# Ledger of designs, part 412: VH-VL binders against q9vpl3

Target 1, 224 residues: q9vpl3
Amino acid sequence: RGKINIQRPKAPHYERARVVAVTQPKYPELPKAKSCFKTRAERTQQQQENPYNEIIAREVRNWLDHSRLVAFFHLSSITADDIFRVRVQLHKQNLHLKSYGSKIIEQAVKNTRYEAIVPLFHSNHCIVFSPDPEKTAALLRIVRRVPQMVLLGGIVEETMLSRNQLVAYAQMPGLHAVQAQLVQTLSQAPGHLIQQLQAHQNSFVQVLDVHAKNQMNEETPKST
Short names: E, the ipSAE of ESMFold2; O, the ipSAE of OpenDDE; V2, 0.75 times the mean of E and O plus 0.25 times the DockQ between their complexes.

## First folded at step 14 (VH-VL)

Design dc20 (framework fv_anetumab; at its last look DockQ between E and O 0.43; V2 from the best seeds 0.72)
Fold by ESMFold2-Fast, scan of step 14:
Structure dc20 (fold): chain C 224 residues (1-224), chain A 121 residues (1-121), chain B 111 residues (1-111)
Amino acid sequence: as target 1 above (224 residues)
Amino acid sequence: QVELVQSGAEVKKPGESLKISCKGSGYSFTDYWIGWVRQAPGKGLEWMGIIWPEDSFTRYSPSFQGQVTISADKSISTAYLQWSSLKASDTAMYYCARDYGIYESYYFDYWGQGTLVTVSS
Amino acid sequence: DIALTQPASVSGSPGQSITISCTGTSSDVGGDNYVSWYQQHPGKAPKLMIYEVSNRPSGVSNRFSGSKSGNTASLTISGLQAEDEADYYCSSYTKSSTPYVFGGGTKLTVL
């Protein structure tokens, strides 16, 4: 058409006629399949129904059932290389560092004697498992090099222990050391040996009882 | 028996570098922390820092952070304390010690014999 | 200023009992069983005498005992002997920027 003529007379405004056409079939509603958002309830329900979560929850129950030592840690941000290095060191001592989502742990311990541990895992965390409770001292010496890991407590021989109780347990001499010390003190008056053993037992039991009561009160919120 | 053997006495001039050693024997060297403790002439004990020999992770007292370097060679069960540039104020007896403590508890059950470092002209 | 407070000196006669105090704060001595005691003879390395307030290592005489009340730990030596003449240092884990601290030391003289 050549050049566009920009000079035009003013045209009055008027409504344009609309033609009614036969409406083709359309979907009544758009499917929600394109939505990237889910309600909190839908998200929670999906997590509970995930079959992979149940498989991992069974793995956690298996670790709890077959471990005589379980230690719980808060874990701050740490590099993959650092945590791998620590995991290798722990593995040499038959200590198995695992990390599981809080919902998986909740699912694993629900309706078990260990349900009380759930509040410990609302933040970033990790767990160390071992069949050998005598490795508690080795565990706690290794973990001292990981400032990002903070001890929360543990389970030893099916008994829930606070942080301080687990540390106290780790300080107890092994069977061989206890036997050697007994032999050494048997050269002393018999009455003194019995008094010393009772004093040590009573002091340790008192510490455990006080911390156990404090731990129970902290983990089990009071009603009202 | 558990034993920590330290290197011999050193006489140095200000500005010189120095590396002293502490060799552990009679135990699994990588299973325990090694600490370094300083004692200036006629003064008390000062904690300098510790090392985890398995991977050479270190933690220093703020007073010694950046002043010294603690290192270890696990293949020869030896820990080291080193200075890049000595000062007269570094004159002291230096002890290494095995930390038998667990988590937050620190206690040194075996000590080296000490290395006397004298820095003078 | 993080150092634990000890008396500079203490003295006793053979057969007597003496006590050395070590005063800190609720974040170290008062916090938990963090206190250790070391014996140092002139020209020698320190030796661990007490750990975690009241425990004795193997080979340490039962004449040495440790205790704690509040922010003060105590080392008690009963049946004092000439060989006990030494400097004694307390130490503790601390929750401050210096995770481990020593006391100033106490010179024990056996007269």
Scores: ipSAE 0.729, ipTM 0.860, lowest interface PAE 1.0, mean pLDDT 79
Fold by ESMFold2, look of step 16:
Structure dc20 (fold): chain C 224 residues (1-224), chain A 121 residues (1-121), chain B 111 residues (1-111)
Amino acid sequence: as target 1 above (224 residues)
Amino acid sequence: QVELVQSGAEVKKPGESLKISCKGSGYSFTDYWIGWVRQAPGKGLEWMGIIWPEDSFTRYSPSFQGQVTISADKSISTAYLQWSSLKASDTAMYYCARDYGIYESYYFDYWGQGTLVTVSS
Amino acid sequence: DIALTQPASVSGSPGQSITISCTGTSSDVGGDNYVSWYQQHPGKAPKLMIYEVSNRPSGVSNRFSGSKSGNTASLTISGLQAEDEADYYCSSYTKSSTPYVFGGGTKLTVL
């Protein structure tokens, strides 16, 4: 079989012919009944653009912009009844449990400071939003009933926190009390600072220093 | 000023039913888990289960699942531990305690005074 | 629960430091898992002494401290006093259907 393989000198090869057939999107479907023409054109535009996703993406953007607490969870397999019951308990504390597709999250956070959260949504997940960052302890107490919700981290007062940082934040008094305590600590003699460092582990001052360091030095997740 | 006040000691016979109580005060009762812990005479502490009083969601230790009922009445800030049919082996001190932990932290910061249950013929 | 191993008894003289151990596994005491300690005087309810390995609740003397190394948690009582004579229980979070497990208890005797 030493024949020269010249069968179609100007014809596209098989894979290019398939691509060419797919890339002819100018086939209007005008032959359909004219009484449904505007309805079909509206449905086709809706399908192509998926404006429902745009509405949901705006909802996510609004939650992100107006929530002082956002917590991210990986969500394992769970019954609809169990997730509904925890959603109700969270709602009673002004904590709003939501779940969105990764495409919608990507669309919602595009060109925002929140783009860094997108990788968290490549697996099954849920998000809790709240205007009340002081409710972080309540959130973490309620979710104990659903081991299927695995904390990944969160955003508090526009600061990204790792899992361990968010848990530490939940155990502190309110942010205003922490700020007041920091001012008082900085005004004290150096010996008081040494005493606080010797106390070790999850002290009020040490937790605040972790937050300050993370805000200044790039936040690095310790648990991930 | 968190307090957990339990009902008084009980003396019962095998086969009888019993419901003991634990009333919480000085805090928002429905915002915290309540646990029950058993201590047989001269023995150590055994965790029995916990309840979320707002909606009465419960989780039992496998050793006590089906042996006892944990419930709550949030309108009177009270949790309950109940037996439908007592056994002599149920003779023990029973404590309720508030669980203050968050996420994967579990610890009882306040305990009731205990309810002694004696089951004998 | 018997999953956590504590010595049955320990003793010390007034003014000494003593340490009570609580040994488990990597799934309950080890790693990032939390351990708590409770004190129980005869005829009384337990009292929380240490939570989350090393934290003291308010009102607990700074003579009580907690630590953890590997799969063993330790409660240390410095400046031992007569009122410290009690039973001591450790407890831990576990990754099982029984998230609370207690050690068998340690009777502390002040000589």
Scores: ipSAE 0.783, ipTM 0.889, lowest interface PAE 0.9, mean pLDDT 79
Fold by OpenDDE, look of step 16:
Structure dc20 (fold): chain C 224 residues (1-224), chain A 121 residues (1-121), chain B 111 residues (1-111)
Amino acid sequence: as target 1 above (224 residues)
Amino acid sequence: QVELVQSGAEVKKPGESLKISCKGSGYSFTDYWIGWVRQAPGKGLEWMGIIWPEDSFTRYSPSFQGQVTISADKSISTAYLQWSSLKASDTAMYYCARDYGIYESYYFDYWGQGTLVTVSS
Amino acid sequence: DIALTQPASVSGSPGQSITISCTGTSSDVGGDNYVSWYQQHPGKAPKLMIYEVSNRPSGVSNRFSGSKSGNTASLTISGLQAEDEADYYCSSYTKSSTPYVFGGGTKLTVL
């Protein structure tokens, strides 16, 4: 009876190997965490088959029309969990993170003032909407937690802004603060103007006085 | 007025644990990042990490990753820096600071007064 | 390694203008506009003096100004005063795993 070499078990007979291979519990491949974000191909296919594309497009238009702040982001390799977390944080600030297919966006903005945004949506993207433009800074602080969200640009008060312009906008004192500053500056302007006008008048009077004094000195006859 | 108040100076031995605090006031604590900065005696400033107090999301410098833990309690507007096991090399001044920057702009506009941590045998 | 290089020390006389430089080792340091400067007096916490290359926070003297050329940011202090004697640190955003980096610091002595 040949010593069963336990250190180098002979490969089972081909038939047994086949049975073992078939009976090995196929551990369900842990579903590769399908990025909650459908691939572009999957999104495109869904859009073609979805009779509701028009409804979704109308929704997008509605968001665009009622939002005073719109920010566009490119999404690099990002996990669904990260998106969820940032969405929650944004929501707490009344910022609404949405994702739509490129075709839907194109349909939504066709023949509108927003048509220029279409080139921004070539890859995975998301849009953040807000009724409050003052939340731009809050948005950009929150997005720091997700480096995979790359700012592309935005719309503030119906004006399209580049990435840099949007950042610059967020860095500005709030519109109300700027308005307040402007009002303060304007309120101080009359005082300065009055001072300048008075200074000019005083200077003019001084020049006239000097001129008058010089004329009086010339009229004093040298009494020989 | 925005203010960050840190806990008092600590004298510890190697191997001991420590948790220092930074309390923010005068602003919405959950709307701004809080950072920690180390300064060893006679040395420069070292960025350690930052935390988003609302959900305690943290980012660490690679040099401090796993060496310290940054946490926050938003209910009392307080951020924490803690060590599980102190080393003599941890002797330094530690500052908390509010990060007022946005997106790729990182800067600290308000600083705590600092907490001196001395680790000696 | 991404680093910001500052001179170890700079000196000037009262009333003079001095400049402290901060040079990044790569183009990845200091993105186009994300350099900050801090002043630190002995035994005190750092104070923000300049943010985003050239912006002054409220309460900071107009004697302090910031600029950038290429990979070098500069802090200029005009009309140097005795109270300006301190350590100065530059900082910058980096595209690396560490988003924030400090320079080595510069000791300013007012002679």
Scores: ipSAE 0.861, ipTM 0.938, lowest interface PAE 0.5, mean pLDDT 87
OpenDDE, second read of step 15: ipSAE 0.859; ipTM 0.937
ESMFold2 (binder alone), look of step 16: mean pLDDT 90; pTM 0.928

Design dc21 (framework fv_anetumab)
Fold by OpenDDE, second read of step 15:
Order: sequence, then structure tokens, then C-alpha cells
Structure dc21 (fold): chain C 224 residues (1-224), chain A 121 residues (1-121), chain B 111 residues (1-111)
Amino acid sequence: as target 1 above (224 residues)
Amino acid sequence: QVELVQSGAEVKKPGESLKISCKGSGYSFTDYWIGWVRQAPGKGLEWMGIIWPEDSFTRYSPSFQGQVTISADKSISTAYLQWSSLKASDTAMYYCARDYGIYESYYFDYWGQGTLVTVSS
Amino acid sequence: DIALTQPASVSGSPGQSITISCTGTSSDVGGDNYVSWYQQHPGKAPKLMIYEVSNRPSGVSNRFSGSKSGNTASLTISGLQAEDEADYYCSSYTSKSTPYVFGGGTKLTVL
């Protein structure tokens, strides 16, 4: 009885091979168990489907659309108490400090003009909203209380500003003050121009008069 | 017009307590930081600390931490600097000043007239 | 400790231009643009002359100008007048914990 080579079984007789082929249980391909590990994308999509997240995202969008001043801050190891104290101070100035999750922000600004702010929200952050862009200076004075609040940038009058630009904006005199200064400057300019123009004309006339007088004196014949 | 008016000159002995005042007018007192600056006789300016008058949040220079107390009464637009126990070395002119700066820009645009404190045995 | 160094004294004749320097010991002295200058006459309170390196407050003469190069801020007074004789102090932002530092002061004498 020949040693059955278990490692290389001889090809079964044709008839046996046919029976084996037909009797092989076709195990339904195990449904590719969608790896329970929902891809970050799938998790993000499921989070997007949370009605609560949608509501919050709408709120964020509403704040963005109705605010003339928006400032973005990074928060570095700040306590809840510190945030509360700053919030109170900001509120007294009609500045509204809010904190949202990064995913909510992404959802809120997706396919909007604000999509460029998404990179600012990779860490702990807060947003300050105001209907009054003139409060930018007040905001930046109050945040001095909390060194952990780091200004990242903002939106003023629908324009995205860098940190430095926002600070520069806050330092500018109010629009009315600038307009007043402009009007004052413009009102003084014509007077100076007229004076300068008149000065040149007067000088020219004087020179001509002197020339005319000199010519008249030369034409008087010495009556010998 | 913005004005800071300080209390009058003080002559004290070592060990005595003292509280001097700085009253602000012509602006919203609670919307700006108030700072205190010391100037010893013949010496330069030294920053002591600042206060946010709205809630009396205070920051001190390390050199003055625990040595003085800065406070404010927003109801009367007044900031205070006080000592629990004066030393001869506290003899100096003390100025209050309004900080008009924003964020990381720190500067004093209006100053009080100064309060001379003399501590002599 | 962040320190600002000023010359002890400078002098000039009427009508001349003089410059007072303020040098920080660390690159961290004065975020790139946060230097202020104060004028102090004898027995008087300091007066802000320049803020944020080069800006003049209202009422300050255009004879006063500020600049910065590297770690050195400069106050320039053009057309020197007798009334300019005073002590001048620079100040800068240093850190969030210690936002103010003053220079040692410079005595300006008008000859």
C-alpha cells in the first residue's frame, strides 16, 4: 500500500475530482466584514448626520453671517474659570466668546466663503463675535488678561485678516475720525494751492512791471 | 479731556501703612488698564503693576509682587496703590498712567501728576 | 532679565539733529514693533512721545521720530530746541508676564 504523500497528494482520479469539485461547499463569500473601523471619513460622515451637530453648525454659520467682527484665538492650557472671567468681560462689551469643536466648524463652513478658517481650528480654540467692528480694540485690551489666549486672526467687514492685520485695524482711527481728517486736509489743500499759484503770478507780474519801467526809462530821450 | 489726578504728597515713618489714589476722568475708566510706575529720587522709571478696573484683575512686576497692593473702585473711577508697611526704600515719586495699547502693544498715553512719598524716620 | 540699554547722556546744539538709542539684550525684547518713548522734564510726569516704534501721538511735534533696526530702537529729534532738554525713556513689551520694561533713561542737554 503506497505511502500516501500527504504533502503532495496525487491528483484524484477524474471522476473523483469532478465529485469533489461539485461537492465543494460554495461558502458564500463572507461579506467582507466592513472593518468595524469606520474610516475617519465615515466617522466624520456619521457625525455629520447627527442632528445636534447640524443645529450647532447652523448656529456657527449664523454667528459668522451676522458678525462684523470675528476673532479667532488659540487656547493654551486655560482653565474654565479663566475662560468664564474673560467671557464676562467680553460680554460687557457686547463681545461674544464661543467655543466649538473642530468638526462642527468644518461642517459649518463647508462650501462657504469661510472655508479658509478651517486650518485655524486644529487645536483648542475659541471665537469672539461682535456686531461692531469698532470693538476690536476693546477685545484686544481684554484678552491681555489671559496670556493663554493667542490671537490667530479674524474677519472684519467680511474680510479675512491675519493676526497682524487685525491688530493694525484695531489701531486705526475710526472711520469717522479718518473722514474728518481727510475733509480737513482736503479743505486746506485748495487754500495752499491758490496761495502758491497766486504767489507765482504776483511774482511774474512784478517782474514784468519792473521790466516795463526800465524800458520806459530808456526811451526818454535826453533832450539836449 | 482725559485726565488722571493723583492724591497729594505723603510723609510717613517706616512701618506705617499708606494708600494713595489716582482718579481718572474724561474717558471710560473701566475700558482701559491703569498702571503704576515708581521713580526713586534721581533714578529711572520702574513698572510696578497694572489693573483692569472693571473687575480689579491685577498683574504685578516680580519686583513688587507682595510688596504693594493695587486696587480700584470703578464707581468713582479711582485706582489705588497701597503699602501695609512702608520702608525707607519706598521713598519715591509714584505715577499712575493709562495704558492705551492693544494686545502686545503696551504704552501709557496719559499720566498722573505723580505722588511723592517720603518715608523717613 | 530683559533690559533696555540707553546712553546715559546725549547733547546737541540748537537746530541740530540728535538720536537716542535703546538696545534690547534679547531678541525677544519688544516684539518687532512695540517700543515707546517718553519725555520727562524735571519735576514733571513723563509724556508719551512715540508709540509702536514710529507713531506720534496727537500734539507731539513732528520733530520727534522713531525707528528700529534689529534690536535697537532710536528716537530722533530734529531741529533741537531748548525745550527739548529732558530725560528720555524707552519702553518695550517683554513678555506676557512682564509686559513693561523701561530703559535706564537718557539725559538730553541742549548746549
Scores: ipSAE 0.860, ipTM 0.939, lowest interface PAE 0.5, mean pLDDT 87
Fold by ESMFold2-Fast, scan of step 14:
Structure dc21 (fold): chain C 224 residues (1-224), chain A 121 residues (1-121), chain B 111 residues (1-111)
Amino acid sequence: as target 1 above (224 residues)
Amino acid sequence: QVELVQSGAEVKKPGESLKISCKGSGYSFTDYWIGWVRQAPGKGLEWMGIIWPEDSFTRYSPSFQGQVTISADKSISTAYLQWSSLKASDTAMYYCARDYGIYESYYFDYWGQGTLVTVSS
Amino acid sequence: DIALTQPASVSGSPGQSITISCTGTSSDVGGDNYVSWYQQHPGKAPKLMIYEVSNRPSGVSNRFSGSKSGNTASLTISGLQAEDEADYYCSSYTSKSTPYVFGGGTKLTVL
């Protein structure tokens, strides 16, 4: 085989000036408090207005805006070592595995065309981003190795796809076929797609639990 | 150009160990799963398991779980099927095959020529 | 474990069409595009003829076609030729714990 052409992806970036401005010491304008107590409402409000969350939400928005492939997964418990191996394998294919809190996702997609995806992120999740939608097949072959990752659906060329539609897209031979798939997906209402994604997640959780129990009971033969 | 070449026929006695090989060429070995399929004399095809060569992650058929070990060495583009202690019932033709499937779709587009394993006293 | 159900044998004359069935359950054959078909000549490795129910690999004659209805997949061979005489196996994904299974195989005799 010839030399592997590796090229660093043009990942979305926050403006450096914005990052510097956020990291510089700030003096918040807090009302004078004579009490040593903070109310639950005050704590909740302060946390919801966290500038760090806004910076990360903007990062999520940049990933969504600059990725032609976005795949959504349910993610059950996985070790740091295993996720590192998977991330490295995905990165070789220009696929970028990210995980964000549900509040950050909600903030990123609020008042956008993607707001309907928020319920998918109430449980453990991860997202794979790529500027190259032709890498969908490579993604789906790699994730077969990760029983903890369960495909829920995705976005390809700004079109939301169910799990089965994303799998079908991965099997298409080229760009002309993508146009045919886009026409097909336009026949579905967004609400119906979200219901399908949630139904697949719920039904597969039971299967994954059985699989996880079977995997935990298995041991590599060591005796000769 | 895609080719899977398997090791030669083996004649063994019960209780002996054995490791057979399957070398891939003409494609990126670590980008596809490799499966193993057994065929007893005069019988049909039985799927044994698959391996992801990049990190040697395996999945076995329940019938073969604990009976055999599948492994791979990506540095030489070779997958292996191994027995710690052979039984007469292990007598069969063993095929390796490249899995071209996506996610839950499994299908083998290229097959090795097969390795005949004969176990007799 | 129960394999997918195929007839043990089928036969036809040159130029005719024959169909081989493969019956499973709603979770395997009846599920999604999980069915593949393999041809095996005596003493040879299997060859992929159909994948994902109805797709044909490069180099496979257009006389071979695949379809499914409910829990039954079918391989149809039109314009039957002597070289089609072989064993035919269907296969399907079944579940995460048992991801792949073969049918029992069908011997095709060309008369």
Scores: ipSAE 0.708, ipTM 0.856, lowest interface PAE 1.0, mean pLDDT 80

Design dc22 (framework fv_anetumab)
Fold by ESMFold2-Fast, scan of step 14:
Structure dc22 (fold): chain C 224 residues (1-224), chain A 121 residues (1-121), chain B 111 residues (1-111)
Amino acid sequence: as target 1 above (224 residues)
Amino acid sequence: QVELVQSGAEVKKPGESLKISCKGSGYSFTDYWIGWVRQAPGKGLEWMGIIWPEDSFTRYSPSFQGQVTISADKSISTAYLQWSSLKASDTAMYYCARDYGIYESYYFDYWGQGTLVTVSS
Amino acid sequence: DIALTQPASVSGSPGQSITISCTGTSSDVGGDNYVSWYQQHPGKAPKLMIYEVSNRPSGVSNRFSGSKSGNTASLTISGLQAEDEADYYCSSYTSRSTPYVFGGGTKLTVL
């Protein structure tokens, strides 16, 4: 369409303009603003270098080193009021409920005898400390009130114990010698115990994943 | 030395309210769960509910949820079981018992002598 | 509601041994050491005889023993005596929302 006579006078100009536009080196500049964004990894690194974290890490090391009873729990969603009530009751029994971020725990225990416990804290957790291992039974009776807290295991008199071993320890009489003997009898290699505790966490996560996948399959019937 | 003492027998009419008691002695009352167990005439034991006396946290059997209220007064080491409106089917022996178990091990080591409640028109 | 299954009655002669069974599911009797046993004489409160499947409280005769296989727990009474004549109840943990479930009870007669 169009008249050939009209296009002919314009053809030389069009060809020159096209050649000049195509042959001119024009490189788009990448937006520099995007390179100024701090990545999540960089923000996490800055948080790890925070001086406040070292102070809290020292507190955690102090609790671990001076507590003869340490109990590890998985902690599901719980209200601030409920956890406060539990903390007060535990404190009455010289049991100290603490919650620390995974990075602080890792910083606290790196290059120490406790380094093996780090994997336990990759999910929501809390820890109960006490200088008195005879309070293990009191702890486990109080925890019945808190379905959100699931016992993973603990450390009693420097010995790492599984959930079942800690429960067995709590069932012994209040004689220190008898309880200490039970701890020695029930003790296992630290590596084996950590593997058992981690397996328990993984089993719980797996159960939740299976349940979620089953619900998804029922709600959105699709083959993938 | 550990003892649970329950209130005396009650005879009531349908629709009446009732509160029975269980007093613990010889141990630290707030350190153990207290349970209530029902036994209808000639029948077996039925768990009704438990209470943590330190803060009166309760958990009820599904069969008794909304039918009874469990409470405790730690200042006098006493647990209570109460009905707002009794029915003839509430006629039973009611026991309180101390739970000595830990974590997922639940068992009653000491029992009250029982309170007989008779509801008849 | 559900209850653990026990035989309604069992009998034996003085000096014999008898066993009372208590059958549940994998989540209660079969789950862990959740089973306890109670003795009840007519007109009296129950008394704990066995806890955590096989443990005896102080003051309970060693003639009483507990065991478990799969979903069935057993109370064994050896050297039967007249004073053993009573109702026996098993109990098991089931869940945090229903931490107790009792068996229907077994009447032991000493002939």
Scores: ipSAE 0.746, ipTM 0.882, lowest interface PAE 0.9, mean pLDDT 82
Fold by OpenDDE, second read of step 15:
Structure dc22 (fold): chain C 224 residues (1-224), chain A 121 residues (1-121), chain B 111 residues (1-111)
Amino acid sequence: as target 1 above (224 residues)
Amino acid sequence: QVELVQSGAEVKKPGESLKISCKGSGYSFTDYWIGWVRQAPGKGLEWMGIIWPEDSFTRYSPSFQGQVTISADKSISTAYLQWSSLKASDTAMYYCARDYGIYESYYFDYWGQGTLVTVSS
Amino acid sequence: DIALTQPASVSGSPGQSITISCTGTSSDVGGDNYVSWYQQHPGKAPKLMIYEVSNRPSGVSNRFSGSKSGNTASLTISGLQAEDEADYYCSSYTSRSTPYVFGGGTKLTVL
C-alpha cells in the first residue's frame, strides 16, 4: 500500500476530483464580521420609518451639536477589520468614529445648520467626532493607516470646512487666535465651501468611475 | 526638544542578523509616524518604511518589503530596524526620522544621527 | 513608478541666487502641494529645509524658498553662502501605499 504522501497528494482521478469538489463542505463563509457598517442593502432595508431611526437621528444630532471637530470620510472598499483597527486608534485620542445611513443623516440634519452635509453621504461614509479641535492633526495622522478613508471635509468650531481647509487648519501651529481668524474668514464664504466640497465629491466619483471602467475593461475577455 | 538618538555603528558579516534602534524623546512618541531611510555610500536617500508606534502598524517600500522588519516599543519610545540575514549590499547609513506631516503631506522634520552598518566578509 | 529627477550638481558664487529643480515623471507627483526639501552636509543627517512646497520650518534661514510649477518643484537659495554647500534632496508624496519618494539629490558647490 503506497505511502500516501500527505504533503503532495497525487491529483485525484478526474471523477474523484469532481466528487470532492462537489462534496467539499461549503463552509459558510465565516459571517463577515458584520462590520458595524451595515451594507448599503442592509441600511436601505432598515430605513423603514422605524422609531429606531429617530433615536439614531437624535444621536447623530447630539454628536454634531457637542462636537467641536467633525470630519467626514468616504470609505472605499474598507474591511471591517480595518475600520475596527482605526477606530481603536482614534478612540485612544478621544476621537469617535461613527457610521450612519444616508437616510438617518438626512433625518438628523433636516432643518438644521448641518443640512449642507447631506450630499456627502450618498456612498459609504463615516464621521469622526471630537470635543477637541486640536485633535485634527492627530486624526489626520491616524487615518494614514487606512488609504480607503478619503477625507471629504469637516466642521470645526461650527464652521464647515473643505478638505483643504481642514488640512490647513490642522497645520496651523497652536495659535488658537490664528485658527479662530481662519474660521471667521472661512465662515464668510459658505458658498465657496459648498462648491469645494461638491468638487471633491465629484472628483471622487470620477475616480471611481474610471476605476470601474478600468475593471470592466479588464473583465472584457479579448474574444480572440 | 525633539530628539531621535540611534544606536551605534555596526560591523557585521554576511548572513548575520542585526537590529538597530532609534529612541525618540521630547515629544509624544506614539502620536507620530517614524520612518527609516537608507543611504548607501555615495548614494541618495531611499525610503524603507514607516511605523505607527502605538500599535506597530507598519508600511514598507516595495523595494524593502520582506527584506527588513520595522518594529517599535512604545514603552521605551524606541523604533527598530532589523535584518534576519545581512548582505554586503546592506552596507549603508540608516536614518530614522519623525514624520510630522498630516494626511497626504509626508515629510520628516527630525532625523536621527544615523547608524552606519558595514557588512563585509 | 513615480520618480523625481534632480540635476546632479549646481554651482554658484557667494551672494548669488541659485535654483535646484525637482521634476516628477507624473502630474500626480506630490499632489498639488506635497514636496519637501532636505539639506545634507557631508557626514551629517539630512535636515528639513522646506515642506509642502514653500513652507520653512522654524530655524531655517529665509534665504531658502520653495515653489512649484506644473510637475517641477524648485528650491531657491538666495544670497548663497559657503555653509550652503551640501547635498539637497527633494521628496514628494506619491500614493497612500507608497507615500515617500526621494529625488536623486543635487550637489551644491559654492565657488
Scores: ipSAE 0.863, ipTM 0.941, lowest interface PAE 0.5, mean pLDDT 86

